VH-VL binders against Uncharacterized protein AF_2093. Designs and how they scored, part 16

Target 1, 226 residues: Uncharacterized protein AF_2093, of Archaeoglobus fulgidus (o28187)
Amino acid sequence: MDVEIVEELSKMLAGRKAVTEEEIRRKAIRCALKIMGARLVGIDAELIEDVTCSLIDCPITLKSLHFSEKVKIGDVLFYHPHVIKPEKEDFEQAYFEYKQSKKFLDAFDIMREVTDRFFEGYEAEGRYMRKYTKDGRNYYAFFSTIDDTFEDVDIHLRMVDEVDGDYVVIVPTENELNPFLKFFKQYSEDAKRAGLKIWVVNPDEKTIDPFIGYPKDFRLLKGFKN
Key: E = the ipSAE of ESMFold2; O = the ipSAE of OpenDDE; V2 = 0.75 times the mean of E and O plus 0.25 times the DockQ between their complexes.

## First folded at step 7 (VH-VL; framework fv_cilgavimab)

Design r34
Fold by ESMFold2-Fast, scan of step 7:
Structure r34 (fold): chain C 226 residues (1-226), chain A 122 residues (1-122), chain B 112 residues (1-112)
Amino acid sequence: as target 1 above (226 residues)
Amino acid sequence: EVQLVESGGGLVKPGGSLRLSCAASGFTFSDAWMSWVRQAPGKGLEWVGRIKSKTDGGTTDYAAPVKGRFTISRDDSKNTLYLQMNSLKTEDTAVYYCTTGYDSSGWPLDYWGQGTLVTVSS
Amino acid sequence: DIVMTQSPDSLAVSLGERATINCKSSQSVLYSSNNKNYLAWYQQKPGQPPKLLMYWASTLESGVPDRFSGSGSGAEFTLTISSLQAEDVAIYYCQQYYSTYTFGGGTKVEIK
């Protein structure tokens, strides 16, 4: 399992010469979703920590990923391959990914808080892949960003069919509307046809609203814009 | 860990030719940008030239004193870097170091071999 | 071509005292897009190849003692050894990597 997650992470990081721990952790969560599916519920934090800890001195990850060296620039710690030094453009890309990862991490606790409030009265289990259960009904919520959801659309479409219940991707608002418009233009019909739900949390306003898809339980509709 | 081993140095007459080799181990050579740096006896360091990875275009760049006379090449299947030196001058007498680095992307030279001595004398 | 000038050519410092080396580039090595100085420092001990000490003017390479520090921006830079140890006897070189590579002339640090 760990080998399969590392192999998938290697594919996501192909061509990258500089990464941060925040980027690696977040991408490892996405790879874990792809490999484990709904089994990620309840064990995601331990799995992610194990994968992240193995990236530096694991024989498999050292050979496949090669992100074993460190350099600290300002207050940001970068990982890079042994001997291979990042180009300045690679550091700029890594710093951009760092900012996006930090934005997600800063928003994550609020997204979970807002989503927990939306599912008030449901039993909640899990962290990044969270399961809400009530009266035999299940909602599986995966926390991500709209840009990562765009890249992972095939995984999320698959999850709709694989989970024992409803599947929702929870994403935060962005500074610009363009990432949402890009997703809508390219995948909205595929998402609607498959029954994929994408709901947007505004961390500043602490609101949740549907971008794509409505819950089957009409009682949950009152939770939007509340 | 990382090891760079230069070879091929020796005594050569002015106007002659010599080829240096650098055997690399402990890292993914095919992804690395490689440079040659020289140091005349009792003098300072002087960059000679570099070769980019094939992924980054495989292009070469040279310092002005060696342009047109020296050629850098690589054999990724053998993890080996080469420096072909033609029309040698007494001013080329130096210890030649094999190094890693990414100059055009803003990274310094961080790993160095032990060096090989080239003496150009009649 | 960017010309690098180091001063002094040599200096003798007592054990435990501060050593200061200066480096000047003929043009700015500060890249405005990322606000980084493309300036590195190397240490070369007798009979050994050079060893990278720091890059981005002030970022220490892994494993380098914190008594080494770098400062400066643009075209004028300084390497400081806060408390000279016996193992610090070496020749120190600054190097720009803004446009290919050029090295300073070197500064020999000895114990008096």
Scores: ipSAE 0.000, ipTM 0.417, lowest interface PAE 17.9, mean pLDDT 84

Design r35 (at its last look DockQ between E and O 0.04; V2 from the best seeds 0.00; counts 0 for: pae E 17.0 > 2, placed apart)
Fold by ESMFold2, look of step 8:
Structure r35 (fold): chain C 226 residues (1-226), chain A 122 residues (1-122), chain B 112 residues (1-112)
Amino acid sequence: as target 1 above (226 residues)
Amino acid sequence: EVQLVESGGGLVKPGGSLRLSCAASGFTFSDAWMSWVRQAPGKGLEWVGRIKSKTDGGTTDYAAPVKGRFTISRDDSKNTLYLQMNSLKTEDTAVYYCTTGYDYSGWPFDYWGQGTLVTVSS
Amino acid sequence: DIVMTQSPDSLAVSLGERATINCKSSQSVLYSSNNKNYLAWYQQKPGQPPKLLMYWASTLESGVPDRFSGSGSGAEFTLTISSLQAEDVAIYYCQQYYSTYTFGGGTKVEIK
């Protein structure tokens, strides 16, 4: 198991008194991107499972947070450090993160299915970073949320230069438009100049829109129209 | 291998001051909550105070008999815990132990030093 | 502070017989959200620092013989040595870690 990812995830969760496994898993995927970059294409599901479990069950390093204690509230399992007694506010924060994390994780396979269909005819490999290849052209797709993409924008800008091909962040739709407007208002010029693409999947309608806030990619127009 | 080594004990008159040190090794000191526990000769264990890691706020808590007279501090760059003892009383005569736990965040005390003796007498 | 009261102050037990030590806290040390009792037991032999025996009231620390067991919940707890060995002669302390730390007064266990 990759100790650097566990240590980075522990830094990301620093100061948190209560979390859920779902939040840990979502954030583990982000830390794996930060540490591994394009090498994330070669990583299977076991890495994220091992990293997630190391923070709640089987610690692999003395430099990690350890949320060893389980608390069930309704149908949700929360975790907290051994001697910390979380307050109501801490559980409310964890529940907010849980809802965002569960929505993303439940939609993950659908987003991948929709993206695979959009890239019909491409060879595909990878899970959390999915590489699509046809005729020497590569697309690297990383699955995230728009809020996480806002927080990780510098990592995504770096990835545009790191990959051999086009780099795309795939995010699900939200009921609230504000997170998308905040991102585009703040970063649309930086993303456009760098070539960072953000595509939106509607998991309920199983649709993908590759043109939100950025120049058209003419090489994909035919596949979208079909 | 976790090791805790206390030093700085000795003989002091009532009203005097001493500073104890605890050198730590074998674990990530900066992530750990650390405690001082004392034991008067022939008596039981008494928790003296605790300092949390910086990540958990770096705050201190003290037992009532020492509050206002004792100060716990840490130097994470030197892996060292300190106990500054002022206005010492004969009742402060004890072996002072440095302690910490497995998770570094206030776990029961898995790791103890051998202690350093502080004697307060005229 | 949470006050911890141990009983008895001392006891003498024949080799191979059961020793029972009681510990009472002035308020509950059960955190109902995780259903764990924040109580530990320590053993201290002459000339040595204390050694952790168990935590969460009944979970044995690594390397502790299974003749040691803990029971109780909330505010009342018991340490039992099912069959006393010569090496078990020591002073035993309970300790709450629910809110900072306090120790019980200790119980000396001797061979009769």
Scores: ipSAE 0.000, ipTM 0.458, lowest interface PAE 17.0, mean pLDDT 85
Fold by OpenDDE, look of step 8:
Structure r35 (fold): chain C 226 residues (1-226), chain A 122 residues (1-122), chain B 112 residues (1-112)
Amino acid sequence: as target 1 above (226 residues)
Amino acid sequence: EVQLVESGGGLVKPGGSLRLSCAASGFTFSDAWMSWVRQAPGKGLEWVGRIKSKTDGGTTDYAAPVKGRFTISRDDSKNTLYLQMNSLKTEDTAVYYCTTGYDYSGWPFDYWGQGTLVTVSS
Amino acid sequence: DIVMTQSPDSLAVSLGERATINCKSSQSVLYSSNNKNYLAWYQQKPGQPPKLLMYWASTLESGVPDRFSGSGSGAEFTLTISSLQAEDVAIYYCQQYYSTYTFGGGTKVEIK
């Protein structure tokens, strides 16, 4: 287990009075990217689960947040610190994060499968960050959400420079276009300038389309739906 | 149709080595977590070890009794799972089954081979 | 390691009668995130490999007769054969797949 990831995750969740495992897991992936960068390609699901556990059932350090108490509301299990009593607003926030996290986690495998098909003929490795290699060309695909990508834009820009190849963030479709528009308005120019690519997977249709940037390998273009 | 076929079993002396193979077909082998399970004559089932898919790091885990002596590997290009058994003991005598649980979800062993008998005897 | 304990070791039941097998885990195999019990049941007949009967403690594998049912949660589980048939003579194993894999000791079911 990487203590640094746990610490980063604790920082990210600082001030939170209620969380879910789904949220922790989603955000653990983000923190893993921040800390490990391209090394994330070699990371399996166990690390994320361990990190997740470290915040609830198996604390590693005293500096880590400990969401040791459980509260089930409806069909959702919430966690909160022992000395904290969450208010209604805290659970509402946690529920919102839960829904976002659940959606992402549910779409994760599909996004990976769609992306694998897109990179037909490439050798692939990795889970949360997947590396595709063919003819000396590398693509590093990180799976996220458009909202998380927005928040982590600096990390992704860094990754563009860090990886030996192209860097692309794969995100699922949203019910509304607003999150994409928000990203586009604020970061499209910077992203394009930096070479950041963002592609969108429709989990229902199992299609992938470009949002920002295109693959340098023109042979891949046919893989896009539109 | 999913098919798992074990081979390589036989008689070996204590301290000897043996390599088992499991030929897989009928599914995307490279995506599957694979396990070995053994059963001593007249005894129960015992998990030996597993190997994850390459996507999930391709790491291996072993049961305590075989840790350090057995090695699980895979050749995805050949759809073959291997069990390298070193420093064999009489208590390693068993039918060895190749099993698979698809995906990282932790599915149980839904497919089994017919097994191959390993007899460790002086 | 999670230890699985089955009881009884052997069970003789008359045809058409109920057979009940118990399985206990040394720790809970209920995963909080999905609220699923990582518990499976297998059937093994002589000279054959094990066959998956049930997973998630209570979900029947395809092709398994509905006279088989599973119950329990956490660390205590039960496999029930509502009406024992001749073809049900076998050894049954529980298995946790919560943390790696561990089998119970097995229960031999015979016809009385």
Scores: ipSAE 0.006, ipTM 0.514, lowest interface PAE 11.1, mean pLDDT 92
Fold by ESMFold2-Fast, scan of step 7:
Structure r35 (fold): chain C 226 residues (1-226), chain A 122 residues (1-122), chain B 112 residues (1-112)
Amino acid sequence: as target 1 above (226 residues)
Amino acid sequence: EVQLVESGGGLVKPGGSLRLSCAASGFTFSDAWMSWVRQAPGKGLEWVGRIKSKTDGGTTDYAAPVKGRFTISRDDSKNTLYLQMNSLKTEDTAVYYCTTGYDYSGWPFDYWGQGTLVTVSS
Amino acid sequence: DIVMTQSPDSLAVSLGERATINCKSSQSVLYSSNNKNYLAWYQQKPGQPPKLLMYWASTLESGVPDRFSGSGSGAEFTLTISSLQAEDVAIYYCQQYYSTYTFGGGTKVEIK
């Protein structure tokens, strides 16, 4: 399972000459959803943390990804292959991915707290894939970003069928509307047809609102703002 | 209890205009997707158009026979849905129903008004 | 544009007997990713608005008697009333909600 997650992660990072632990952690969570599906609810969060441990100190990650050397530029620690030296463009790409990853990871705890409040009265289980249960009905919530949800849309559409209940992707607000408009234009009809829901958390205001998928009971749950 | 009350129907000449209203109560109107469905005398049901909630983009969609002539709008502060009908034709003669649907949740029309009759004279 | 075709146009059934209504779509309304059929059935009595009977081809709306059942998948669907009651006399419509909305032409169910 961990080996399969690292193998999938290796494919996602193919051709990359510089990475950060933050990028690896964010992407490993996405790979874990792809490999494990609904079973991710029952997986200890520490499995993902262990898989994404320090590249230098992690036998599985180092063996599979070949990022054995490190260099610190500014306040960011980059990992790169021993044989192939990264160029300026490689570090620029890695830094862009780092910032996106750090944004998600920094927002995660707040998104979980806001979502838990929204599902007040439900029993909650899991971490990155979280299951909320009440009166025999289940909501499965996966935490991501709108851009990653765009890239992973096929996986999320599959999850709607795989779970025993409703499936929702929880994403944080963005500085600009464009990433949401891009998703809406390309996939809103597919998401609607499949019953996929995407809800947006504002980590600063601690609010949760539907972007796609509007269940009849949504307004009755705590924390919802129009 | 959920109530949908249509108004504004009546007799109008071909080429004329008419505006229908639907007053909603008993549910959170601002969260609901709203549609208009019509039924010509002695005929079957025909979907006219819908408007999504603001949270789902507030967009409108129309059936081919009315596209470009009819406009759906909503006023969430008044819990009211509107249908502006322009360039009316005799074929538009029908009872017009206001209805709700949660299409994003995969739900069809579960609440209907009593309807308002629109007659387009020849 | 998805075209919905119902048969028969009218049906006369004795009280307590089975009524069967067919509905065909011009293309599949089964969404393969979630394995759901975007097909609903409505009941309309004279002078009343339509009432939702079922959705997802076979899931009964709250308050609908269990003598009503739906079957079928893809492009061919059936509504069955296992034991027709007097209150079931009505016109029945199928509807796709896969690509906006289209209704079938309706089937009138009457007592023999």
Scores: ipSAE 0.000, ipTM 0.422, lowest interface PAE 18.5, mean pLDDT 83
ESMFold2 (binder alone), look of step 8: mean pLDDT 92; pTM 0.945

Design r36
Fold by ESMFold2-Fast, scan of step 7:
Order: structure tokens, then sequence, then C-alpha cells
Structure r36 (fold): chain C 226 residues (1-226), chain A 122 residues (1-122), chain B 112 residues (1-112)
């Protein structure tokens, strides 16, 4: 399965001369959702690590590397293909992606903790696609960012129908409202009609709030800040 | 994009029956909770009843004035909502609207059809 | 069943002036756990179906002008049109969606 995800990720990175481990990991998670859907539950941690190590030089690399050479600029480690030298524009693109990826990955553990607390009393399984189960009811929570959710909206709309239960995308707050306003303007109607839920975690305040959609189990409403 | 089109309205005598249809498009009908709302000529809005999605149990709820006389059903394969009206009374004369809230029972009625007139007269 | 009462029944306001409509529920429609009021407002123009204007007591539906605002909590709610325009002539309905649905009796807004 990692082969198909690596292929999908390689298409997403076509023409890129510089990447970071953080960008590879974040995008691998998105590609894994696209390829595997709900089947990610329970296997995603190992799968994402394998996919990441297939593309870069990491301690547990078991396959041929796509970005085998390293260069450190400032405090950031970049990877690039052998004998291909990135230009200024390549590093600028890679750094932009790095910042977005690092923000997501740094917030991930807090988002999971807050979401686990919200689903107190539910059995939890999985990492990046996390399944919460109680009294025969399932919630599938996928962790992302609002910008990535905007790009992947077709995949998330598909997931609503694919899962055996409810589907929600958990995203962290942003420094500015513009990414959320952009999503609202373009896709809020489609998301609401399809039953796609998007909930926002504030990692600093450790709160969770609905941006789109409320849970079917109203006992969960007490977990929201408002 | 979202459209709701009611049909089946007309003139019926007291005690008669009539079935209304609502053709839905532009959203995932099978996931939506659907309601009927009526409005007597020159009067206010009155909720009639609703039907939940099959995933949420497919159950129905009715306003007291119509309970036992009206039945709401749905055909997800045809994206169609129905209202079967039995034992019609003159006070059932109204424009009947098909409405939807995509999610759950605690969402306002966000999309409305154009309505279909039902006249119950002797 | 939750009974919704609107006042006044009709209101005549000059163009550019403020219009205020009140809505009272027979019991609180505030869900304490999420602090949300399950209260919506609808606008109905002659010959048209009702249109959702706002929900959660004060959240405007997409495309609704910002001259419309909602306030209140629990059982007492207000819809305000800060500067009435000709196109705002309509009947306005409040609605609770806390326990199924119940509409207020409506308030007819006319130009004075």
Amino acid sequence: as target 1 above (226 residues)
Amino acid sequence: EVQLVESGGGLVKPGGSLRLSCAASGFTFSDAWMSWVRQAPGKGLEWVGRIKSKTDGGTTDYAAPVKGRFTISRDDSKNTLYLQMNSLKTEDTAVYYCTTGYDYESWPLDYWGQGTLVTVSS
Amino acid sequence: DIVMTQSPDSLAVSLGERATINCKSSQSVLYSSNNKNYLAWYQQKPGQPPKLLMYWASTLESGVPDRFSGSGSGAEFTLTISSLQAEDVAIYYCQQYYSTYTFGGGTKVEIK
C-alpha cells in the first residue's frame, strides 16, 4: 500500500527540487487518506513513517531514496535529489511548505489530546485518522489544516459517505481569519449539505469549537467552549 | 444549486386524501433531515412534521394538529420526499413547503421549495 | 411544546430608520452546555417562500446584508434592521429549533 501512496505523493511533489521531512510527512498523511480512506484507522502511524522514509534519508529507511542529499540552511534541514542543485526559488517554496507543515505537526498532539477529551467515554483507535466509538456510534476524526482541507475538499466529502458513522475534520486555529473565510465563502454550503463537519482546536487555549456541523450525540455539546 | 420542487397540490373535499411530492437536487438527499411547513392563506408559518435520514433511524415527528392523519416518507433512490394527507379538514388549506436541514434535528430550515397549494373545500 | 410570541404584529418605519422586532419563547432555547441559542429568523416577501435570514440568534446567513442583526439569549430575542430599505418590506418570523420547530406569529414590516 505504501507503493501507491509513495506514487501519489511523488506526483504531488513533481518538479520539486527541495523538500523537508515535515512537508513529506504532512503530505503523506493527506495522500494516505486519498488512497486508503477509512482503512487508515489503526495502521496510519507505521504507514506514514514507511512512506516518509521511502522518500528521504531517515534512520529507518528501507527503500531507495527520492531525496537522498541533505543541506542545512539556518536551522532547517532540506532534502534534494542526488546531483540536482536547488535554486533560490526551490528553497523558498520548500521553506514556505516547511512552516505550514511544522505548525500542523507541532499542533497535532495537542489537537489529539483536546479531541480525545471531547470524546471522553469513547473508545479511541488510530492516529491521524482517529476512530471514536461508543454505544454502536462511530466518529472518524481526520487531523488537517483549514488550507489543506480547502485543497482536499473532494476527498473529505467522499469520506462522509465512506465511513460507517460520522466524519469530522479537526483543524487548528490560524493567526488570521482569512483561510477560514475563504473556505466558508467557497465551500460552506456544499459542506453543510453533504454533512461534512469541520471543528477548530485552539492549541493555546486547548478548546474545540464547531466551524461547520454539530455532533449527533448532543451530550458531546458540553465539550465545546461555547 | 440546491433545489426543492413540490407537486401534487390541488382541490380536495373534506375527508379526502392527497399526496404531495418534493423532488430534491443539488445535495446529498439521503443524509438530509426533511420537513414540511405549511402556511394558510394570509396566515403565519406552521411546521407540519419531519423525517430523519435512514442513518439516523428514519423516524418521523409530527405537529399535534396533523398527528395520526398525515404521514411523511422518503425515497432516497429517487431523491423524493412525500407527504400523505388523510382525513383532510378545511383548516388544512395552505401552501405546503418542502424544507431541509442537512444535518440533524437541531438545525434551522435552510432551503425551501416554492410551495404547492392545497385547498380543502366543500 | 415551545410557544413563540412576536411583537409587534405590524410595524411601519420610515426609509433609513431602525426597525426592531421582538420574539419571546415560552421556555429557554439556550443549550447551556454549548451556550448556543437555538433561534432563527426568516424573511418572507409577498409571493415567495420564507428565506433563512439568521441562525444561532445572531449569525447571519450567507448573502444577508449587515444591516440585519440579532440579539438576545434564553427566552427573549430581538431582530434589528439598522437602516430600513424598500427591499426589506416583508413579514419576519422567529423560530425555535431547540425541540422540533415552532414559529412566531410573524411581524409585518412596512414603509411609513
Scores: ipSAE 0.000, ipTM 0.401, lowest interface PAE 21.7, mean pLDDT 86

Design r37
Fold by ESMFold2-Fast, scan of step 7:
Structure r37 (fold): chain C 226 residues (1-226), chain A 122 residues (1-122), chain B 112 residues (1-112)
Amino acid sequence: as target 1 above (226 residues)
Amino acid sequence: EVQLVESGGGLVKPGGSLRLSCAASGFTFSDAWMSWVRQAPGKGLEWVGRIKSKTDGGTTDYAAPVKGRFTISRDDSKNTLYLQMNSLKTEDTAVYYCTTGYDRSGWPFDYWGQGTLVTVSS
Amino acid sequence: DIVMTQSPDSLAVSLGERATINCKSSQSVLYSSNNKNYLAWYQQKPGQPPKLLMYWASTLESGVPDRFSGSGSGAEFTLTISSLQAEDVAIYYCQQYYSTYTFGGGTKVEIK
């Protein structure tokens, strides 16, 4: 399992000369969904930590990217293949990815907290894919960003049919509206048709609102700030 | 299990061109970093060049004596490595080996082909 | 870039006696972050391709007899055959894989 996630993540990072632990962790979670699907509900932080360590210290399969050398620039620690010196452009790309990844990881606990509150009265299990169960109804919630959801739309559309219940992607608010408009213009029809739900958490205000799709359980509607 | 088979060697005149092939089997060729190593008759081993897997960027590196004259390429759909040799000189006469560190992934060469002889002579 | 120098060029040793081959790198091949020497040894018998004997300066490749051992660190390395057997007659090459690849000139080991 972890071997397959490491290989998938290595493909996603192909050609990159500098990365951060934050980028690896964020992208490992996305790859875990792709490889495991609904089984991700049973996965805790240990598997994602193992995958992350494998790419930083030593690839499990020896076929993955090897990031064994460290460079600290400011407060950010970058990893790069040994004996390879990244160029300015490599560090700029890595820093951009770091900022996005840190934002997601910092928001993760708040998104889970807000989503748990929204499903008050439901039994909750799982971490990166969370399953909420009540009165024979299941909601599967995967935590991501709107930009990553755009890139992974085919996977999320497949998940709607794969899970035993409703599937929703929980994303945080962005500084600009543009990433949401981009998704809406390209994929809103496909998402609506397939029954994919995307709900937006404001980490600062601790609110949740539907971007695409409403829950089947009408009692949950009172949880939206709207 | 792992097998590397070179072909394409032969007699060529100085200034001529020749393309060597290496057919790989018994491992996932697309994941492997591949190298060419040569050995002139009665002389030592000399690394020629390397190509990384496409997953690792697919970049090439060459030894100084062949840089600008030789080109390494790969066709993952055919599990085949190539060495295009241009502007050949008499000092390019050697047995050319295809090598990989499949189990080591970028480590020293733990698998070698039988070699193919290239003779550059008038 | 990195120049590898082996000594001696040839070595004649009686069966059962110790053979020692030296390898010097023009710069250190010790990578400080993982504390490993990027140095390998190969054995080549007449008419055959080279065979990997040892890597990380002292780690024997699977199937290589215990009579082979490697030592050294940084820029100076030694390959030792504790008790030479007839099948050990070959040319031995050191190789750095710290910065691409460079081979030593080889050492021919033969029976006295």
Scores: ipSAE 0.000, ipTM 0.401, lowest interface PAE 21.0, mean pLDDT 85

Design r38
Fold by ESMFold2-Fast, scan of step 7:
Structure r38 (fold): chain C 226 residues (1-226), chain A 125 residues (1-125), chain B 112 residues (1-112)
Amino acid sequence: as target 1 above (226 residues)
Amino acid sequence: EVQLVESGGGLVKPGGSLRLSCAASGFTFSDAWMSWVRQAPGKGLEWVGRIKSKTDGGTTDYAAPVKGRFTISRDDSKNTLYLQMNSLKTEDTAVYYCTTGYDYDSSGYWPLDYWGQGTLVTVSS
Amino acid sequence: DIVMTQSPDSLAVSLGERATINCKSSQSVLYSSNNKNYLAWYQQKPGQPPKLLMYWASTLESGVPDRFSGSGSGAEFTLTISSLQAEDVAIYYCQQYYSTYTFGGGTKVEIK
């Protein structure tokens, strides 16, 4: 399981000379979904921690470290391989990925809180892949960003088919509308046909709104109060 | 709790016109794709046409037998669906049902899971 | 347009016996990207509007008894009632929702 996820993550990070813990964590979550699917429920928190720590110098594990050296620039801690010295372009790429990852991770707790509120009365389990259960019915919620959902659309379409219940991807609002328009233009018809739901959390307003798809349980529609 | 209530049916002579209404409640009408389905006395179900939500383009589709004669429209402010029937023929005699796919997660790629009670249209001399 | 053909037109089955209804589409209603069949089954009792029984060829709508099951993929589908009850006397329709909507001609199920 973790070996397969580390291998997949290593492919995603191929050629990278500088990374942050935030980038590794965000990408580990995506790789874990790809490898484990619905089995991610209930085990993802420790799994993502273990996978992350296997790639960087962290206090939780002494497992194989791919990015064993570290350098702090401002408030950001970068990790790099011992024999490879990052250049200006490597740090620019790493910082870009850091900003995207931090945006997701900073929004994660509020997205989970808002989604938990939306599913009031449901039993909840899991962290990054979260399962909501009530009266024998299941909703599987995966937390991501619209840009990552665009990249992972084939995985999410597969998840709709694999889960025992409904599947929804929860993403935060973006400063620009363009990432949502890009997804809508390219994949909205495929998503609607497949039954893929994408709901948007505004972390500032603490609201949740449907971008694609509505819940089967009409009682949940009251949760989409703008 | 989802309710669809048709009205406007009645007796009309061949060549006449009639407008059916469908009052919707219990769901977000403005996001729903709405259809009309008819059933001639003692015969099978026949899909008449569909109108998409405004956000999905608000376009209409019609079955071949009614194309050019029937027009589907919607008033989202009143949660009401309409079917304007012109140049009516005896073959149009049927119970007309207002239908929607309440589970919107596949939009227009969803079965018709909620139905009204129907309204009878009789085209006869 | 996709044409839906049901067989038989009518079926008489003894109480507690199995009833099977066939439905064929003129083209595949299987969407390869999600591996789902865009096919539904409806039950219509006298004087009532149709009621959705199942969707995606084999997924039962909430509240529908387990004696109802669906099978098939692509262009050939079957609705099975494993043990016919008195309340199952009705006309059954298949319907594709792959490209707008088309209904089968219906199958009348009666007790013999």
Scores: ipSAE 0.000, ipTM 0.447, lowest interface PAE 18.1, mean pLDDT 87

